# Designs tried in a protein design chat: VH-VL binders against a6w1c8. Part 30

Target 1, 192 residues: a6w1c8
Amino acid sequence: MSLSINAVARTQEGKGASRRLRNEGLVPAVIYGGETAPVSISFKDNELLKAVGTPGFLTGLVEVTVEGKTEQVLVKALQRHPSTGAVMHMDLQRAQADKAITTRVPLSFINAAQSEGVSKQGGRLTVESKLAEVRCLPANLPEVLTVDVIKGQLDQIFHLSDVILPEGVELVSLLKGEDHDQPIARIGKSKR
Key: E = the ipSAE of ESMFold2; O = the ipSAE of OpenDDE; V2 = 0.75 times the mean of E and O plus 0.25 times the DockQ between their complexes.

## First folded at step 17 (VH-VL; framework fv_masavibart)

Design q4 (at its last look DockQ between E and O 0.06; V2 from the best seeds 0.00; counts 0 for: pae E 13.2 > 2, placed apart)
Fold by ESMFold2, look of step 17:
Structure q4 (fold): chain C 192 residues (1-192), chain A 123 residues (1-123), chain B 110 residues (1-110)
Amino acid sequence: as target 1 above (192 residues)
Amino acid sequence: QVQLVESGGGVVQPGRSLRLSCAASGFTFSDYAMYWVRQAPGKGLEWVAVISYDGSDKYYADSVKGRFTISRDNSKNTLYLQMNSLRTEDTAVYYCARGFTDELYGHYYFDYWGQGTLVTVSS
Amino acid sequence: QSALTQPASVSGSPGQSITISCTGTSSDVGDYNYVSWYQQHPGKAPKLMIYKVSERPSGVSNRFSGSKSGNTASLTISGLQSEDEADYYCSSYTDSSTYVFGGGTKLTVL
């Protein structure tokens, strides 16, 4: 599901203005793209903290309400405080139905416990990548991409090419060539 | 393998100072925020301080603010806690911990801990 | 902020399932707050068992599961074993940008 969040328009920009906003408990952001000029906005830091903790906020379409008007956006980039993880700034891209978007989508590895590698051969699934970057139209954006490991054997390595892709969804790394079919998980007898 | 090893604990009188160290290995130390967490005998866990990956930002629990100083030396992969004006309530095992932030969900948790070093403040 | 409330102790027999609760407010364990669980054996450091309410780090048995309903998070341990005897702490990264731990629960395996 899409998350909605309220924002306030802002007129001050730049490094000094952004620092002052954060000192007031606000997080600066910008909405850009489409046929409309960029809009500088801010979020309340406590409300944004709750929103980014919600599954799908950073990887899916979000409704942002500014002065009673709602826009559909995608979180394109963010800057986090290095010590606390709090969001310091966000870039939001307007979603246009006829233009492809690029974002990171969670990977879900299913059926590991039922696989022969885990159930009979003493293996354990180790996840190497929790996200994959996709390109698709907004209507095709999945909430999650599935990797079915039911047929997994001990010592098997799963790659991006093993991801089950819905129609209209492409993996950005695979568009760069076969040498970018990176490992995403493995079944092995590894321990900490 | 990630390893965190604390040192510098001991028995001291109230009002004295101690400096704790945490030696880190098995990861790129300068990429991570680092934490001190303490546990008084028979009590639960209490966050003490945090320092950003490059040392530019430092934050403290109210109970230690003004008395404790967190620092790091990225060239030596070492985290420090300078504890001044020690009080009996500072008696605890002090743990060094590595924090993790998952960009997808915006949460923060302690994925690796040291073995702890005991600080006892008594007359 | 409100302390996270855990029962002081719980017990179970080998092979049973037990549940440890962690109750707070909407500001620390509500719909938008993620909860972690730590296991601590006597004399040892805490170990991360559950993060993001229900996810397990590598090397943690699937006998451990987490959930959340309302302002209460739960850690469930199925197929209880003697090695599970330990203290368990819940934790949340709160709206105030600080970490809050529960008071801890002593699990005894009978």
Scores: ipSAE 0.000, ipTM 0.457, lowest interface PAE 13.2, mean pLDDT 82
Fold by OpenDDE, look of step 17:
Structure q4 (fold): chain C 192 residues (1-192), chain A 123 residues (1-123), chain B 110 residues (1-110)
Amino acid sequence: as target 1 above (192 residues)
Amino acid sequence: QVQLVESGGGVVQPGRSLRLSCAASGFTFSDYAMYWVRQAPGKGLEWVAVISYDGSDKYYADSVKGRFTISRDNSKNTLYLQMNSLRTEDTAVYYCARGFTDELYGHYYFDYWGQGTLVTVSS
Amino acid sequence: QSALTQPASVSGSPGQSITISCTGTSSDVGDYNYVSWYQQHPGKAPKLMIYKVSERPSGVSNRFSGSKSGNTASLTISGLQSEDEADYYCSSYTDSSTYVFGGGTKLTVL
């Protein structure tokens, strides 16, 4: 089930136009990808706020309706103000059922408390990466990737290769080679 | 309940240093930008410094640049202000404040304030 | 970092409406909708009353409202009550990625 949000097409572009939109309570964005030309759009800030607050909006498939036309998209980039952190712009990539997509999905670490490193050895799980970049068909896009750390020992480092991958899902980093198997978590002693 | 408690204020001579602390509780400290705002006796509010949620970004008022350092320890839920080369004009109640944040707008204002700690710089 | 301009003082009788102005420049109040207002009672910490020009935090009375025109933001307090007697400060985000406060306005309820 995809999340849905409404947008309005915009004709004016540029820094000034974007600033005006933001001052009007709108957030500029662009939809691109596929054979269709890019479309400049804007979201109402209140609607976007609600959407962004919904789990999966930034990491999953989203249905965007513009002028009565609905498209399935992924949030590819979220530009934030460097000082305030406010959303300044969004890049949305069209998702096609028959074309692989690349996006980041949340990592979920399970069984940490029950792991030997934590339960018996007094360690604590520290997450270094909360997201992982995947490649898959839209239909195979998971909401979350699971890392089971039940066998974790003290001072053990977990890597991307430890992620349980659903069918049809690949980790982009691992596709680049074994040397790209990045650490994502560690069981270590508490710093407190 | 959100609580901010400043400490470390006192009387110091010009040129000396002082370190302020702000203990935060009642919220996920690491999710919020934190601010220092000061108020000279009988005067208005003056923005002093801001630090991002993870400490990666820091901004200062011109009046304190090069002299003050804002920092935070998220493991201790504590905000700090290292004040060096103190001047008489730095005399003020120093407030720590939480930056309001949401999923879209980040932080543009201060939604919670401590009660402040008085710093007096005098010869 | 010039302070925003506020009247030094305003006064009103209970039940009346008063307005406090906050004048900045195109580099702060004029350029952004990031104006906030704070209430400060004597010996107390400031309290956020208005943010984003006209929005109220939870728990703030609807007697407080904010607006902006050009480089001037305004705080309006309707149905003035004795408890409203306090100092009021406006603030704004600036082009330099900083914040600026107004000089403050002392509100007296007669």
Scores: ipSAE 0.017, ipTM 0.569, lowest interface PAE 6.7, mean pLDDT 88
ESMFold2 (binder alone), look of step 17: mean pLDDT 91; pTM 0.932

Design q5 (at its last look DockQ between E and O 0.06; V2 from the best seeds 0.00; counts 0 for: pae E 4.6 > 2, placed apart)
Fold by ESMFold2, look of step 17:
Structure q5 (fold): chain C 192 residues (1-192), chain A 123 residues (1-123), chain B 110 residues (1-110)
Amino acid sequence: as target 1 above (192 residues)
Amino acid sequence: QVQLVESGGGVVQPGRSLRLSCAASGFTFSDYAMYWVRQAPGKGLEWVAVISYDGSEKYYADSVKGRFTISRDNSKNTLYLQMNSLRTEDTAVYYCARGSTDELYGFYYFDYWGQGTLVTVSS
Amino acid sequence: QSALTQPASVSGSPGQSITISCTGTSSDVGDYNYVSWYQQHPGKAPKLMIYKVSDRPSGVSNRFSGSKSGNTASLTISGLQSEDEADYYCSSYTDSSTYVFGGGTKLTVL
């Protein structure tokens, strides 16, 4: 299921224009990529606050409506306020059905509590990476990638190669060679 | 091992000033926005102030604006709250808190808290 | 003063499950997914138990779970233990860029 948000086109750009928009309760953004020119837009603060708190908005495909026309995009980059965490600017990349996209997808570690490392050996799962960069067609974009740690033992380290990959999904780091199989989680001794 | 230790609380009369400190250890202090939250006796939690990681941005609750000043010294890993023109309604335990860094969601919750320091304002 | 409404107290016996409610409005709980829950033992600082409505920090037992329906968020504690006896506060980030807390709920383990 796709998420959606309304936006307003804007004609002025640059640092000064962006600051004025934010002072008026608007968040500047740019849609780029594909076969068409970039489009400068803005979002209402409260609508964006609701959207970014919705699971899948920052990591999945989003429909953005500008003047009655919709585009399917993914969030490529964002800038956050250093004190409040509010989004100050957003870069959006157009997604075309026949072109591979590269984005980050959440990792979900399942069955840790049932593993011997946690249940019998006094361990606790420590997650070291919460996201993994994938390449796939838009239709194949997963909402989450699963790492099943049911067989985990105390002191075991899990790596990107332990991620369960759906059909059509590749991990970008693993395409660079076996020395890029980074650690993503560990079962270590518990503090509690 | 994250630790936050408040100090500087005490008993003062209305109209006086007090300065609170929060010593931070066990993490890179200059990477985090820091908060003051207070709790009046028998009441709930109230946000007081926030300061950005580098000190460039500061925000205050309306109840303390113009009277309290938040600051930080990143070379000493210390957060401060200067409390001027104190009123009886400022009586509370004052906590320093670290805003959690969540790469996707920003600073929308407080993952570590100090044990607090009591400020009593009474005549 | 708090815009988020919690029951003043709740009680349960060891091994039972209990639920603490946190009722707000569309402008805080209903439309947004920024509800957090904090546990506070007497004389101690609050501890984060749940954030983003239902997520648990790595050090928090899976006996604690969070959910939301309409304008009401809920903290559920299963398998009650004596150490769970504490005050519990909900909070939310609002569309006015402020943090609001509930008035707190005292949990008594009988």
Scores: ipSAE 0.289, ipTM 0.716, lowest interface PAE 4.6, mean pLDDT 86
Fold by OpenDDE, look of step 17:
Structure q5 (fold): chain C 192 residues (1-192), chain A 123 residues (1-123), chain B 110 residues (1-110)
Amino acid sequence: as target 1 above (192 residues)
Amino acid sequence: QVQLVESGGGVVQPGRSLRLSCAASGFTFSDYAMYWVRQAPGKGLEWVAVISYDGSEKYYADSVKGRFTISRDNSKNTLYLQMNSLRTEDTAVYYCARGSTDELYGFYYFDYWGQGTLVTVSS
Amino acid sequence: QSALTQPASVSGSPGQSITISCTGTSSDVGDYNYVSWYQQHPGKAPKLMIYKVSDRPSGVSNRFSGSKSGNTASLTISGLQSEDEADYYCSSYTDSSTYVFGGGTKLTVL
């Protein structure tokens, strides 16, 4: 089930307008994509806070309702305050069923504790990447990508190519070539 | 109950270094930006440094920039302030403070403070 | 970074209402609604009394209220009590994404 959130259309644009919105407890955003014109919207900060804190909101399909109209979107960009991390602006891309989308999906590493590198060799799994960028149709968008590290040895590095990909899902980095097979985790001894 | 407990203060000579710690409890430490604020004897409050929830962002007051380093260990629920090249004007009670997360706009105020630890820099 | 301007001291009698001003610039108090107020008793850590100009944390007496006009924020304490005697500091976010504090105001309850 897609997460849902309400927004309000806004007519004023610019840095000043955005600042005013923020001062009023609103977060500016934009919905774009497809053949429809971009729509400037705002979220209530409290509602958005709750949403952002919900798993899948930033990485999955979201239903945004604006003035009674609901659209399925992806969070494509989140601008945060550099010091506080507060959400300053959001870019939302419309999802179309027949068009491939690109988004980041969480990585889940399983069986680390049972791996030889950890269980027998005293290593620890260090995750270097928590997200991976995928390309897929909206219907094929996974909630999480799994990396099974059960066979992991000490000093082994896991790469994007080690990710178990569901049907219809591609890793964007790997599409660029083998030289883009980035490390995502390693089993090593903890440096004291 | 949210608790912040500073430690590491003391008397040091100018040019020396000191490391402060702030032990946090009663909340999910890794969810909050943390701050150091200091207060010279008989003076007002001065912002010193801030570190984001995951430690990825750090900012410093101009007065301490290049000399102080803020860090955190989320696994230990501890905030640190490494103070190098200490000056007499660094003499103050140093407070650790939690940034607010009550709203999306986040850390625009300090909702909890430690008791503070006194740092005295004197020749 | 220049401190926000507060009166050095204010005084009032029990039951009275007093106001402490905090004057900044358009780059801090004027531009943002991120003014907070802190109470500090002698030898104690500051306590948050007001945030976002006028919001009050749970547990803080409704005798404390905040407002802002232009570049000046104000803390009002109504029904002044002896326990209110303390130093009060305002703070604000700045364009530099940092905090600035006022110089502090000593409140004396007569």
Scores: ipSAE 0.029, ipTM 0.589, lowest interface PAE 4.3, mean pLDDT 89
ESMFold2 (binder alone), look of step 17: mean pLDDT 89; pTM 0.920

Design q6 (at its last look DockQ between E and O 0.09; V2 from the best seeds 0.00; counts 0 for: pae E 8.5 > 2, placed apart)
Fold by OpenDDE, look of step 17:
Structure q6 (fold): chain C 192 residues (1-192), chain A 123 residues (1-123), chain B 110 residues (1-110)
Amino acid sequence: as target 1 above (192 residues)
Amino acid sequence: QVQLVESGGGVVQPGRSLRLSCAASGFTFSDYAMYWVRQAPGKGLEWVAVISYDGSDKYYADSVKGRFTISRDNSKNTLYLQMNSLRTEDTAVYYCARGFTDYLEGTYYFDYWGQGTLVTVSS
Amino acid sequence: QSALTQPASVSGSPGQSITISCTGTSSDVGDYNYVSWYQQHPGKAPKLMIYKVSNRPSGVSNRFSGSKSGNTASLTISGLQSEDEADYYCSSYTDSSTYVFGGGTKLTVL
């Protein structure tokens, strides 16, 4: 299911215009991709804040409505204030049903407590990567990727290759070769 | 491919000024925070300054605050460092670096570096 | 802006594994998973080897790995090769929204 948010078209562009928007409680953004020209838009900062805090908004398909027209998009880039973390700008890529997209999705680790490394050997699962970059058609975009760590031993490191991939979904890193099989979690004893 | 090329280094006397430039290519310059990092001869890396993607935010190391000014021209894909009131301890190779900020996780690091430009402050 | 603590030097023979430590505080290495490692050959610019504690950029050998425990991050180089001889710097994001570097470690391949 797609999240939805409203935006307003804007005619002015540039740094000055963006600053003015932000001062008015608006967040500038751009929608691009496909055969349609890019569209400059703005969001209300409070609405966007809520949306950004909603699971799936930054990692899934989003429906953006501008002047009564709705487009399905992905968040591809987000500028944040270096101190406050406030969203200052967003890049939104149009999703096309027949074109593969690249985006990051959350990882979910299951059965950690039941694993031998945790249950018997006194270990703890430490997640090193919460997201994985995938390539798939929009219709195949998963909300989450699962990693089953039931067979995990103490000091074991889990990698991207341990992710359970649904049909039509590829891990971008693995497509680059074995050297790109990144660690994503480990079972160890915490020393913090 | 991403490329950063520093220029403007040279030999100057203490108290003088120098302006460094960093030409960026191979990426959307205006989307990234940019950094200056310096390295004194035979020493380690020291963070100098950072400028946000649109130039609205600037931060400086205490050692250069009030003397150095970081700026950028996104229309020219160029980063600058205006160095005033130079001191002998400012002698270093100055690198420009692209800062990566993960908008999902908040990850920060320097993923690309220029070759550096040498600044020598000597009487 | 206190520097992260690294050993001044480490050495190993070809084929061996070596580890470089990077010790910070709860305000940098301990609080964030934003530790990066950079390799620098003499007269060259630093190169990103590890980011976010344990992730390798494209093109970086899988012989390089990173980890963290408490306030100490570690870079491990397995199957040591002559080309690995270089200076290595760790870095971390800090609570002050700035970066801090380690003092650097010179790796010698014997």
Scores: ipSAE 0.027, ipTM 0.662, lowest interface PAE 4.2, mean pLDDT 89
Fold by ESMFold2, look of step 17:
Structure q6 (fold): chain C 192 residues (1-192), chain A 123 residues (1-123), chain B 110 residues (1-110)
Amino acid sequence: as target 1 above (192 residues)
Amino acid sequence: QVQLVESGGGVVQPGRSLRLSCAASGFTFSDYAMYWVRQAPGKGLEWVAVISYDGSDKYYADSVKGRFTISRDNSKNTLYLQMNSLRTEDTAVYYCARGFTDYLEGTYYFDYWGQGTLVTVSS
Amino acid sequence: QSALTQPASVSGSPGQSITISCTGTSSDVGDYNYVSWYQQHPGKAPKLMIYKVSNRPSGVSNRFSGSKSGNTASLTISGLQSEDEADYYCSSYTDSSTYVFGGGTKLTVL
C-alpha cells in the first residue's frame, strides 16, 4: 500500500527558523536528491506523529504532497526528541523509478516453534537485528524480508546470508563481502 | 542483558524528602531517555517523570511538578528522582523504565523496567 | 476522557482465548498506532508484551496478539495458560499528552 502525507513549503531555514516552526506545532523537513534542488518543507505535528507510527512509513516509499506536487521519498534520517520521542526533523530522499535506492527493511523470523532447536532442544529464538539494509529499484522494495529458521538447532546463529531475498533485492552489507555477513538472530538456552 | 535496579525507598513522614536511584547496566545508558513510573498499593501505573538522554530536557506529571526533580549521571549510568515535600498520596512502588529503543520503535513505550523500590509516606 | 478505559477483570479457562479491551479517543488510540500492552505478575515489574498496536517483542509468545478497531485496542491471549494470570495494562502516547495508562485488567485463569 502507498503511504502519503501532506506538507507545506517553507522559506525560513536554519536552526532558529526550525525552532520557531516546532514551537508552532510544525516539524521541519528537507527533501533532497535527484536532479532537482532541495526543498524545505514542514509537517503538522499531529499528522506526522500519526504517520511515523504507521507500518512502512519509516522503512518504505512515502508519497509527500507539497503545494499540489507529489514526490515519492524515503525517510533517510530523523531526529527524535530525546525525552518524548517526537520527531523534530526529517531528511527525505527522492526516489526515482529507474535508480536503485538504499533503505532499511524489517526482518521477519518464521517457523522458530517448529525448529528442532526450539521444539526439541529447549532453545528460544533471540533476534539481534530487526532491520536489514537493502538495495533495489523502488518497484522491487519489499515491505519485509523473511528469515526461515525451521532448520535451526540449539546454539545456531543466523546471519544476513540466511535472509530470503526477492528478485531484484540485494543486501548492502553482503555487497561489501562475505566478512560482512553479520549475525541477525540465534537460538540460545531457554531462561527458566 | 539490560538491567535496571532501583534503590533509596523507605518509610518517611509527610513533608520530608527522599532520593531514589536507578542503576543501569547492559546497554549504552547515554543513548536513552529514562522514566520514573509509580504504582500506589493496589492501584494502576502512573507516569511520573522523564529525562532526555543527555539530561537537557525534563518533564513531569502534574501531580509531582515543583516537588520532584529527575536527573541523571551518565558517567555512573545512574538515574535519580529527588522527591521533596512528600505527601501520603506519593506512597507507591517507584519503577525505573527505559524508552527510545531504535529507529522504528521510538520512545512511545517502556521496553525494560526495574523491580521497583517502595516509598511509604505515613504519619 | 484522557485516561484509557480497561475492564477491571476478565477470566478464562486454560486453553481458551480471551480479549482485554483498551478504549480511548480518536486523539490517542483511534488515530495513532502507539498502543502498548504490559503484563505484570504479582510483586513483579511490568513486562512489555505488545508495542505499536500489534508488534510482539522477541521472546513474547505468539499466543499474545494486539489489534485495534476505531478507538478501542485489544489484547488477545490464545491458548490461555496458568502463567498468564496477571494484571495487564495498556498505554498510549498522544499528541498533547505525555503518556497515559489504562487502569489495568486482572486476568484470572480458572
Scores: ipSAE 0.012, ipTM 0.563, lowest interface PAE 8.5, mean pLDDT 83
ESMFold2 (binder alone), look of step 17: mean pLDDT 90; pTM 0.927

## First folded at step 18 (VH-VL; framework fv_masavibart)

Design k1 (at its last look DockQ between E and O 0.37; V2 from the best seeds 0.00; counts 0 for: pae E 12.2 > 2)
Fold by OpenDDE, look of step 18:
Structure k1 (fold): chain C 192 residues (1-192), chain A 123 residues (1-123), chain B 110 residues (1-110)
Amino acid sequence: as target 1 above (192 residues)
Amino acid sequence: QVQLVESGGGVVQPGRSLRLSCAASGFTFRDYAMYWVRQAPGKGLEWVAVISYDGSDKYYADSVKGRFTISRDNSKNTLYLQMNSLRTEDTAVYYCARGSTDELYGFYYFDYWGQGTLVTVSS
Amino acid sequence: QSALTQPASVSGSPGQSITISCTGTSSDVGGYNYVSWYQQHPGKAPKLMIYKVSNRPSGVSNRFSGSKSGNTASLTISGLQSEDEADYYCSSYTDSSTYVFGGGTKLTVL
């Protein structure tokens, strides 16, 4: 299930035009990728902010409707206001069914409380990375990647290789080699 | 460890000026937006001002616009609040707070606070 | 910019579970998942307890949890302890690209 949002095509480009849009309560964006030329669009700022705050919007496939035409896209980049964090610009990449995509997916750590390291040894799970970059076909894009830490011991470090990967999904870091198996979480003593 | 220490508070008469400072340590100061938040005696928290990590953007609460100026010196790891034309309703403990960004959504919240400095505006 | 609505006070006995509500509008609490909670002991600085509705910073007890339904966010403290006695403030991002605080709730541990 893809999230959906409406946008409006825009004809003016450049920093000045973008600033004007923002002043009008709009957020400039661009859709690119595939064989089709890039399309400059704008979103209503409040609608976009709500969308951005919705789980899956930044990490999953999104349906963007522009002038009655709907495209499936991924959020690839955000420019945010340095003080408020509001989105100032967004890059959207078209998803094609037959082409692999690269995007970040949330990590979900399960069974931490039941782990020996936490339940018996007084440890606490500390998450070092909440997202993992994956490569897969759009149809195989998971909403979340699961890390089962049920067997976790005190001072144990979990790595990307501990992630349960669905069929057709690859971790980008691991594709670079075993030396790129980065730590993603640890069970350690509580700091309180 | 992250540490924020406010200074410059005191007792002043209405219409006068006061400059607050916040000394930051234990983190890369220039990487964070910084905030001023105040709390009147026996009252709640009120957002006052924010400055971007590089000082290029500043925003103020309506209640202090035109009177207060937020600034920072990243070379000194120090945040400032210049308060002009002070009013009795400006009486509060003033906290400096570090703005933190969510990893995914990128919106700020206040993850570290100083102990505050008291500003009393009275005739 | 009106403050978010919190009960003025709540109380509970040690070991009990209490909940503090924070009610806003569709322009703040109900519009975004950017609710945070702060604990403040008398004469002390506020401390971040929850961010983005339900996330705990490192070092915060798992007795503290957050949730949201509609325009109301909730902070739940389980296994109430004497040290939990403090003022609690909620905060939310707003349509105006600013933050708004609740009026605060005084928690008394009986």
Scores: ipSAE 0.035, ipTM 0.643, lowest interface PAE 2.5, mean pLDDT 90
Fold by ESMFold2, look of step 18:
Structure k1 (fold): chain C 192 residues (1-192), chain A 123 residues (1-123), chain B 110 residues (1-110)
Amino acid sequence: as target 1 above (192 residues)
Amino acid sequence: QVQLVESGGGVVQPGRSLRLSCAASGFTFRDYAMYWVRQAPGKGLEWVAVISYDGSDKYYADSVKGRFTISRDNSKNTLYLQMNSLRTEDTAVYYCARGSTDELYGFYYFDYWGQGTLVTVSS
Amino acid sequence: QSALTQPASVSGSPGQSITISCTGTSSDVGGYNYVSWYQQHPGKAPKLMIYKVSNRPSGVSNRFSGSKSGNTASLTISGLQSEDEADYYCSSYTDSSTYVFGGGTKLTVL
């Protein structure tokens, strides 16, 4: 699925340029990486708020259009105002087809209602992690990673190793060792 | 325990001014955006104004723009609403509310509310 | 003047499920995932029940759920109880950098 947003190239000035843009309702950003020089851009704040509210914008590939030219980028850093949460600046990395990227991808837990733990044993799925960090080539980047809990029993704990991985996708935590196979969900007794 | 206490409401004639206060406690006031929301008697809720944590950004509903001023004093943990050129349609209970933090999306909902203070504008 | 459209009233019997709608435009409910729902009992301040369309704050019963389709958000209350009898308001962030509320829905538990 493609996520896209329009941006405007900007001419940088001394230390006051970013402050002036933010005062005008614009969010400064930079696109870097690859063999092309960095490009300074800006987004309209209301358009950016719409974009960050959509699934996958902060964790997946985004198409940024700058004056008719489209680039595939990944959000690498995001600076927020400490009290309002408004986005103050974004760092965007160009996706290169032949270089692996590292990003966070949403986890989707399926079939919980049909599992014996939930349907027959009075359990409820509790999600402990909503994202997993992956490494893959850009063409292999999934929009979501699935955890099928159909075989779940009451008191069962699911871990990163239970994630269904598409071809070419690795979980970064598991590359660090088996002691990093962290819990991501469990089926436990409901409380009311 | 988050607590917000409004004061300064009363009965005034059209064209007059009134200043509302909201005393905050139980949280670090200077870290939060603050809001005013009003409710006319027997009617629904209407957003009035917002102020950022340091007071640098202020936004108003069109119905009050140019007449109302939101402000804050972080040393006193107090939010203010200066209401000038009051009209009969400004009659309402005025609530102060705290903006909640959402690390991904900012402050876009009101997680704690005061008890409200009544402003009546009538001849 | 209600910027978001809610039904004026909804009723249900104890134990039933009901849904309250909140219809806006692409400039608010349709364009942003910043829809919230508030419960207000008579003489009391509003209480946050749902934020960001479907998230439930700590301490709010799982009988309350939220969703959105197109320009319409919905609050669903399952297993109605007498204490659910209240006014319910939706709200949304808008393209004008403002916050807008629906006109409110009075829920009656029969």
Scores: ipSAE 0.000, ipTM 0.483, lowest interface PAE 12.2, mean pLDDT 82
ESMFold2 (binder alone), look of step 18: mean pLDDT 91; pTM 0.928

